# Ledger of designs, part 146: VH-VL binders against q9umr5

Target 1, 268 residues: q9umr5
Amino acid sequence: SYKPVIVVHGLFDSSYSFRHLLEYINETHPGTVVTVLDLFDGRESLRPLWEQVQGFREAVVPIMAKAPQGVHLICYSQGGLVCRALLSVMDDHNVDSFISLSSPQMGQYGDTDYLKWLFPTSMRSNLYRICYSPWGQEFSICNYWHDPHHDDLYLNASSFLALINGERDHPNATVWRKNFLRVGHLVLIGGPDDGVITPWQSSFFGFYDANETVLEMEEQLVYLRDSFGLKTLLARGAIVRCPMAGISHTAWHSNRTLYETCIEPWLS

## First folded at step 5 (VH-VL)

Design pd42 (framework fv_nofazinlimab)
Fold by ESMFold2-Fast, scan of step 5:
Structure pd42 (fold): chain C 268 residues (1-268), chain A 122 residues (1-122), chain B 112 residues (1-112)
Amino acid sequence: as target 1 above (268 residues)
Amino acid sequence: QVQLVQSGAEVKKPGSSVKVSCKASGGTFSSYAISWVRQAPGQGLEYLGYIIPIFGTANYNEKFKGRVTITADKSTSTAYMELSSLRSEDTAVYYCARVEYDSYGYEPFDYWGQGTMVTVSS
Amino acid sequence: DVVMTQSPLSLPVTLGQPASISCRSSQSLVYSDGNTYLYWFQQRPGQSPRRLIYKVSNRDSGVPDRFSGSGSGTDFTLKISRVEAEDVGVYYCMQGTHWPYTFGQGTKLEIK
């Protein structure tokens, strides 16, 4: 009787990372059909996000078609951006709860201990040189790299995030907004001890200004202009914010307290 | 001074594989990308793919997908291009070339290796 | 794939005279950032290619003033104002806007 759940993993991740999440769902909502999509695993997660969106779209279409009562999405880290785009490009999605699990919704700007092989400390301020180019935009991490000191380059060169956030014009923007607004609930999860997502408030549509001061969602032009529907969703009561301290990036899908507090209530 | 030095010429039989190396000196290896381009005798340039060493993965031209593998070893500042299931039409000079990053952004092919002649003959 | 078409493919030129090479792309090379990722390379006999021009019109350090690049959108030109003996070789245009990146067929410049 519970709606099916579709899980989309993150960067350098695979379906095996969600074993604890599946245990929690089985305990609290027995009989739920959970599909963890086994696409773009490991190094393949570095493929351009639009390519990943196409692949995941093909996988979710038959699942949604078989569930007339609707489905839930649980989308982790980079996977949350894939799910953002899916909800915009699909004219016929029937998603009830979109649960964004520590995803960089306004982008990423920072070196991390967990991803230090990708971001040596000297690269944070210089990664914009690689990312804001046609060459760099062939890699997923560059699709959501958002350097607050080079915001003009981000706005003009980003082939993915700036477009789905409505920060730069796109011919399909009106249709994408209409499609996204069909979502029942947008559940945003994240926290200050994540250690990877920088700033952590990116998971809640907050982000750095040019002085690296975080401005929250309601101060963003994306929200104020209602570019893809955040202001409309908030007014409808459809946005849920669930911040939790003490959780590192690789623990969001394996923490029982987080599951019970932020995820379980939205799995009708 | 930046320099790209490639491994020596190879003669291979049809159906075998070849692995060409490209060692970078001067500059920081992780601060640039390495591209691979080939040129058959008397012909033009053909793009195989490139790797950004810091990401540890490569993009391949669809024509070579499944046969070409590009890797990088940061500890030795060396990039590799391996081509399998060799055919006579793979006979070519294989070049590595750098993508530069400066204050104005990235610029491809600022430095080239000397080339490696790969001959496929029975 | 973007097709890059060069003309002429063979360019015999008299020493001291100007030379011009055209490059045409099958679609616009202007990226969303407003930059045009078009490049010109020179390959002397038996040598690796050398980049002469980046982003349509910018000369690399050490490239003589007699070389210039121009153009926009889909039509580009490399000009040599006064050909010298060392300019003999094959010239290639390349686009870096659309994956996979593609080269023109090459133009062989030779002295008459």
Scores: ipSAE 0.569, ipTM 0.798, lowest interface PAE 2.4, mean pLDDT 89

Design pd43 (framework fv_nofazinlimab)
Fold by ESMFold2-Fast, scan of step 5:
Structure pd43 (fold): chain C 268 residues (1-268), chain A 122 residues (1-122), chain B 112 residues (1-112)
Amino acid sequence: as target 1 above (268 residues)
Amino acid sequence: QVQLVQSGAEVKKPGSSVKVSCKASGGTFSSYAISWVRQAPGQGLEYLGYIIPIFGTANYNEKFKGRVTITADKSTSTAYMELSSLRSEDTAVYYCARVGFDSYGYEPFDYWGQGTMVTVSS
Amino acid sequence: DVVMTQSPLSLPVTLGQPASISCRSSQSLVYSDGNTYLYWFQQRPGQSPRRLIYKVSNRDSGVPDRFSGSGSGTDFTLKISRVEAEDVGVYYCMQGTHWPYTFGQGTKLEIK
């Protein structure tokens, strides 16, 4: 009776991280077919996002084909960007709820625990030199690195995020917008205590201006131009915002209160 | 002031593996990338892959994926290229080369190692 | 993969005369940042390759000004205004815009 659920993991992650999420779904929506995709696990999550999109696309096609009533996506962290692109490149997707679980939808800029683990000293101010090149763009983290002090370089060099956000022109932009708008609900989840996603409001399409002041979604040029359909979705009543304090980055998929408040209502 | 020094020549049998090292001196190892390129005798250049040490992972040319592994050890400022399941057509000089970064990106191949001859023979 | 085609593959030149090597790519090498990641390398006999030109037309600091690079999109040229004996070797173009990065076949410059 319930629509199938497809789960896409994040950076340095795997299907193992979602054991609790699967338990919660089974308790509240028994009989739901949940598929956690085992692609680009661990270090392979650093592969270019367009490569990941192609691989995940191949995996979701048969699942969607077997569920003519529709499917739900739960996409965690970096996985939320993969799902953003999937919804744009698939002209035949049947996704009802796209649940974006603490994903950097407007990009990442910060030397949080995630960057300190990857980079021994603060690389925030200098990562743009690596990322905004063809060499750097072959790594997923650089595909959504969004340095607000070098926005001109981001707009010109980003091979992924600037294109799917419609921040730079692309010949497929009109088709990508049409495809994305087929989604039933865009459920945005995130919070101030995440500790990794910087700014945390990136999960809600907010982001830093040149002075590192956060501007919310409705002040973004992407929203104002309706570049990929955010303004249209909001007007349609299809955007759900569910911020929650007290949750660290690795706890979004294993917190029962978060699940009951932000995820469970959108799986029916 | 940057210098890349590679390990010595190797002779290997078909089916075995070879691991070539590239030790960097000068500059900060973590602030650049190392590429691997090979050249069969009398032939042109072929790109195997590269590693950015701070990301801890490498990009491989699909032709070699599954046989080549590129790693880096920041404590010794050394990059490694390991090629498995060796065939006679893998006989080549293997070069490491630095990808330096400037204010707006990477500048590939600004410094090269001296090359390591790998001969695969029965 | 992007195919890089060099012409000629063999280039006999009289000392003091100009030489020109062409490089054509199967796809545009203009990256989204407006830069073109086309490089030229020189390999003298028994030596490692040496980068001569980066981003189409920029000379490395130790490279004599008789070497120049030009071109755009898919068509590129390396010129030597007056060939000297030390210029003997093989010249390669390389693209760094599209993964995997690829080289031309090489042009062997010889004194005739």
Scores: ipSAE 0.518, ipTM 0.764, lowest interface PAE 2.2, mean pLDDT 89

Design pd44 (framework fv_nofazinlimab)
Fold by ESMFold2-Fast, scan of step 5:
Structure pd44 (fold): chain C 268 residues (1-268), chain A 122 residues (1-122), chain B 112 residues (1-112)
Amino acid sequence: as target 1 above (268 residues)
Amino acid sequence: QVQLVQSGAEVKKPGSSVKVSCKASGGTFSSYAISWVRQAPGQGLEYLGYIIPIFGTANYNEKFKGRVTITADKSTSTAYMELSSLRSEDTAVYYCARVGLDSYGYEPFDYWGQGTMVTVSS
Amino acid sequence: DVVMTQSPLSLPVTLGQPASISCRSSQSLVYSDGNTYLYWFQQRPGQSPRRLIYKVSNRDSGVPDRFSGSGSGTDFTLKISRVEAEDVGVYYCMQGTHWPYTFGQGTKLEIK
């Protein structure tokens, strides 16, 4: 009856974080098969994102194969970037709703406790020196570090985000775009009180320019060039934007009002 | 000043495993990564892999993947390299070496341990 | 894997004279950040390797001025302007641009 739901967690996270989300789904869509992927938990979430994409891909293939009518993805924080890449690299995905819960889709440029664990003396203004090195790109968080003051280094050094966003050329770009465009709905969720995702509009494909002024999705070069299909999806009516104030980063998967407003409508 | 002190020499039989330790002093153990490099007698240097102790994140050279496990114990500031299914070709001095970080990026192998001789003989 | 080739493998030198060691990589060591992750190490008999040069041409703290590194792309050189007795040992180049890190075969510097 209801399409299966696959959940992908975020940085320093695990399947346990989604216990409330599972309760909400069970209440509103009883009988839904929900699989919370128990891969790259805790410190393993720091592994390079392409490695995580490969592991999650192997886990989702049998689930998708068993659901010919389609599946839904709910992908939290860093997990939203993993799901972006999954939809691009899989020639045969059958994802209906891709629900992105406060994920830094255009990247991250902010001082957070997670960065202080890895780089305790670094400020956001100088983290590019470490993140855009070969060693730095071995960490997931550096794979989506997007310093708006060093956009040339981001474009050249990012081994993940710049490629999946089509901001740098890649031989597979045309195939990745074709694959991504098969998604039924792209549901973007985020808000100003998140406190971690910086700028919070990154969850909606907005980001800082060189003056740290936020430009929204429709002003981004990746949208204007339709590099991976955002403009096509928007024209098709397939992009849903659901911003909500008052929700901190660790609460997106445990707020009932958020669930009822932004997630529940897309879980056919 | 950073110092890396390794465990003593080992003599092992073919097919067994060896676990070499590398204890760090000076600086914070979590502020750098620890790499492992080996050198067969009279031969050059060969890279095995690394660990970032604060996160337990390890990566291995494909040549040794499946046989090498690198771990760390932050409470004792000690990194370990375990090599299984030992062969005569694994006879070598095994070194640990630090990967430092500064404002200009990573700086590999600025400090080395004294080395641990592992001999594999029947 | 990136192959690092050193030349010569044996370098006899007269005390006080200059010495030069070449290192060639099978592919470019320029990373997308504009840096070249090429390193030089010295290993004296019975000792652990010691890093002398980082990122092609930068001397580590405590390394004498007589040591200098140069090069670009795939061709690199370590020069010792005036060899001293304590310089006897094996010198290795290493690349850190491409995973896994790889070393040259080593150049044995000896006083003749």
Scores: ipSAE 0.042, ipTM 0.597, lowest interface PAE 6.2, mean pLDDT 89

Design pd45 (framework fv_nofazinlimab)
Fold by ESMFold2-Fast, scan of step 5:
Structure pd45 (fold): chain C 268 residues (1-268), chain A 122 residues (1-122), chain B 112 residues (1-112)
Amino acid sequence: as target 1 above (268 residues)
Amino acid sequence: QVQLVQSGAEVKKPGSSVKVSCKASGGTFSSYAISWVRQAPGQGLEYLGYIIPIFGTANYNEKFKGRVTITADKSTSTAYMELSSLRSEDTAVYYCARVGYGSYGYEPFDYWGQGTMVTVSS
Amino acid sequence: DVVMTQSPLSLPVTLGQPASISCRSSQSLVYSDGNTYLYWFQQRPGQSPRRLIYKVSNRDSGVPDRFSGSGSGTDFTLKISRVEAEDVGVYYCMQGTHWPYTFGQGTKLEIK
């Protein structure tokens, strides 16, 4: 039988977004138990990411306990960051495949319709003034806002992303690394036509330098220092990179070709 | 101009609920959060919580979680603070105040409502 | 919660003389971004609070230059260089660094 699949949604999202994904899984892996978590839906997705991690942790514990053979995670957009933290804080997780669907793993720096809706008078160049404050860090989107022109502020003020990426020291860093390394496969999915995740290479642990030139994962300090285990996972052959052009941000979980190419092979 | 206008004074019995309104103008609902602060007679200021009207997201001081609910109606540019299970200790003037966010940055409480007296008595 | 302690709680002052109010926090108010989220408010009798100072030392628009804020870490001061009759009221400090936001007890400034 197939391992259970747990799905974690993204910003302003809900379980309904995954109707097509569930159909694809049922067609290719009939009998798979798929649980789409109905937590932090819609506007509640704006709550601080550590609060979301706690809530999702409570929800996944009984699912993992009932599946001693292991589980798979499919985590979309912001949900991929929730899952990153979840894998680090749980010293007893049994996740085989962690499938990250277009998640800003190194952060977000871009003007999008979401940003204009959330902060109508804000621009990407000004958002650091809001996000890198105690008040701003009470919002999920600010927890992974990564302004490459104010990297010192990001490193000091980020209450979430800088910590889980090991970019700033934390007392639990060694334990978080050990826990994350328990994962069987880290499957990274994203592409240049996403239109929301900026830079799109953030989904593959690439990110802007101070000149907005993208440096890939292997050039990042977090990789070179092996801060949370990326270098170890890559050496183990556990990192899968699956870029695909022609897919917009809201289509990653509803594109059959993407599913067959990037997701299906990892749902043992 | 920017203005926050609150509803009138309320007299409530212990165990009941009260709902105070705060009508915002001058673009407040488009880029500001609305916070609620109370002041008991002869005492200082105490923070209850906030709402960001454009998203409908609210957060509360732990002391009041379970008793306070802050909501917003975007069509009327009005925020509401509802406090349940009223006690005599809840007698206070309740204020709304805005918290700025946007390209100019984070700036709390630059404008306040006129206050609403809530008296809890048997 | 962060406790904000003001001193004095009652401040009688002669017109034209300076006045000084102290505010101390139980924890550092320096946020990780290097900013200190300390604010001062004035409440005149029968009126709502009005913000005077933001981020320790910055005067709000329309606030007279006789008001000044200073301090760092856990120790802050609001000064009025020459008290005027219109300054009568209660003054509050507030911290915005740690959730939830907390206020000092208030200092009542009166003309003697």
Scores: ipSAE 0.013, ipTM 0.547, lowest interface PAE 7.3, mean pLDDT 89

Design pd46 (framework fv_nofazinlimab)
Fold by ESMFold2-Fast, scan of step 5:
Structure pd46 (fold): chain C 268 residues (1-268), chain A 122 residues (1-122), chain B 112 residues (1-112)
Amino acid sequence: as target 1 above (268 residues)
Amino acid sequence: QVQLVQSGAEVKKPGSSVKVSCKASGGTFSSYAISWVRQAPGQGLEYLGYIIPIFGTANYNEKFKGRVTITADKSTSTAYMELSSLRSEDTAVYYCARVGYSSYGYEPFDYWGQGTMVTVSS
Amino acid sequence: DVVMTQSPLSLPVTLGQPASISCRSSQSLVYSDGNTYLYWFQQRPGQSPRRLIYKVSNRDSGVPDRFSGSGSGTDFTLKISRVEAEDVGVYYCMQGTHWPYTFGQGTKLEIK
């Protein structure tokens, strides 16, 4: 029998977005129990990420407890960051495959329609003034805003991403790393035509330096220091990178070729 | 010019609900959060919560969570604070105040409404 | 919640003399960005509060220079170099570093 699959949605999203994904899973792995979590839907997705982590944690605990052989996570966009934190804060998770669908794992630095809608007069170059404040950190978007020109402010003010990436010290860092390392496979998916995640390589733990030149995962201090286990996972053969061109941000969960290539092989 | 204008005084019985309005003029309603603060007669200020009208997102002080609901109507640039299950200790002046967000940072409580007296008596 | 403690709670002062109000927080108000989100408000009788000082020491637009704020960490002071009749009212400190935002008890400044 197939392990259960838990799906975590993204910003301004809901369970409805995954109807095609559920169809694909049913076709290739009939009998799989798929639970799409409908917490923090729509505008509630703007709630602070630590609050979302707590709510999703309460929802996944009974699902994991009932599946002694393990579960798989499919986490889309912002949801991939929620799942990163879940795997770190849960002392007893039994996740086999963590499938991250175009999630800004090293952060976001780009002008998008979401940013313009929330802050009509803001540009990416000025958003650090809002995001790196106590008021700004009450918005999920600001929890993973990573301005490469103000890295000192990001490191000091980020209440979520800098901590979960081990970029700033935290008392729980050692336990979070140990917990995260229990994951069977970390499957990273993303691509250059996403149009929202900026830089798109953030989905693969790459990010801008101060000159906006992308440095890939293996050049990041978080990888080199093995701050939360990326280097250990890669050495173990547990990281899968699956980039695909031609897919826009809202299409990752509804593209059959993407599913067959990047997701299906990891749903034992 | 920025102005916050609140609804008039109310007298309520214990166990009832009250809904106070705060109409914003001047500036962009979508660029601000509207906070609610109360003050019991002769006492200090107490924070209830806020709403960010552009996304309809509200957040509440845990002390009032479950009794307070803050909403906004963007078409009329009006925020509302509704407090249910009223007790005598809820007798207070209720103020709305703005928190601005701009590319230059945030601007907390730079403008306040005139206040609305809510009296809860048996 | 962060407790904000003001002293004195009652401050009788002679016109033209200086006045000083202390505000102490139960936790550091230094945010991770290095800024201290401490504010001072004035409430004249029958009026809404008015912001005087933001981020410890910055005067709001239209606030006379006889008002000054100072302090760091957990200990803050509002000073009025020369009290005038229009300064009568209650003064509140407020912290915006930790949720939920909290106010001091207020200091009533009165002419003696």
Scores: ipSAE 0.014, ipTM 0.536, lowest interface PAE 7.1, mean pLDDT 89

Design pd47 (framework fv_nofazinlimab)
Fold by ESMFold2-Fast, scan of step 5:
Structure pd47 (fold): chain C 268 residues (1-268), chain A 122 residues (1-122), chain B 112 residues (1-112)
Amino acid sequence: as target 1 above (268 residues)
Amino acid sequence: QVQLVQSGAEVKKPGSSVKVSCKASGGTFSSYAISWVRQAPGQGLEYLGYIIPIFGTANYNEKFKGRVTITADKSTSTAYMELSSLRSEDTAVYYCARVGYDDYGYEPFDYWGQGTMVTVSS
Amino acid sequence: DVVMTQSPLSLPVTLGQPASISCRSSQSLVYSDGNTYLYWFQQRPGQSPRRLIYKVSNRDSGVPDRFSGSGSGTDFTLKISRVEAEDVGVYYCMQGTHWPYTFGQGTKLEIK
């Protein structure tokens, strides 16, 4: 009776991370068919996001086709951006709830505890030189690197996030917006103790201005211009915001209270 | 000043693997990318792939995906290109080249290694 | 993959005379940032390639001003105003806009 759930993991991640989430779903919604997609695991998660979108699209098509009543997506961290693009490029998706678990929806600007061993702190200020180039855009991290001190470079060079957010024009923008608006519910989850997503408000479509002051979703040009449908979804009552303190980045999929408060209500 | 120094020439049999090294001297190794390009005798240049050491992973030309592996060791400032299942058609000079950056972004191939001749014959 | 076509493939030139090499791409090389990632390389006999020109028309440090690059979109030209003996070698264009990055076939410049 419950709609199937499709789970998309994040950066340097795999299906193993969701074992607790699957237990919670089984307890509260027994009989739910949950598919954790085992694609782009580990280092393969660094592949360009458009390549990942294509691969995940091929995997979700047969699942959606078998579920005429609809499906739910639970998309973690970087996986939330993959799911954003899936909802835009699929003319016929039947997604009811899109649950975004601490995903950098407006981008990432920071080397946090999770990535310290890969990103020297001194490299944060220089990542724009690498990322905002054709060769840098062949890596997923650079696809959503959003340096607030070089916003002009981000807008012009980002091959993924600036396009999917409607921050730069694209021939398919109107179709992408129409497709995205077919989603039943956009459930945004995140919190101040995440320790990886920087700023954490990126999970709620907030982001830094040039002075590194966070502006919330309603103050963003993408919202005000309704570039891909956020304003329309909010007016429709389809956006759910569920912030929770005390949860680190690797714990969003394994915290029972978070599940009961933010996820369980949206798994019809 | 950055210099790229490659390992010496190799002769391999068909079906074997070869691993060529490219050692960067000077500068911050993690701050740029290393590309691998080959040139068969009397032929043009062909791009194999590149690695950005700070990300720890590489991007490969689909023609070679599954046979080529590019890695980097930040502690020794050395990039490696390994090519498996060698064929006579893989006989070529293999070059490493730096992808640096300036104030406006990336600038590929500002420094090249001297080249490593790999001969595949039976 | 983007195909890069050079013309001519063989370029015999009289010493002191001008030389011109054409490079045509199968797709526009203009990136979303407005830059065109087209490069020219020189390979002297027995040597590694050396970058001459980056982003269509910018001459690399140490490259003589007799070398110039021009073009837009899909059509590009490398010119040498006065060929000198040390200019003999093979010249390659390369595009860095579309992955995988691709080279032209090369143009062999020789003294007549």
Scores: ipSAE 0.533, ipTM 0.786, lowest interface PAE 2.4, mean pLDDT 89

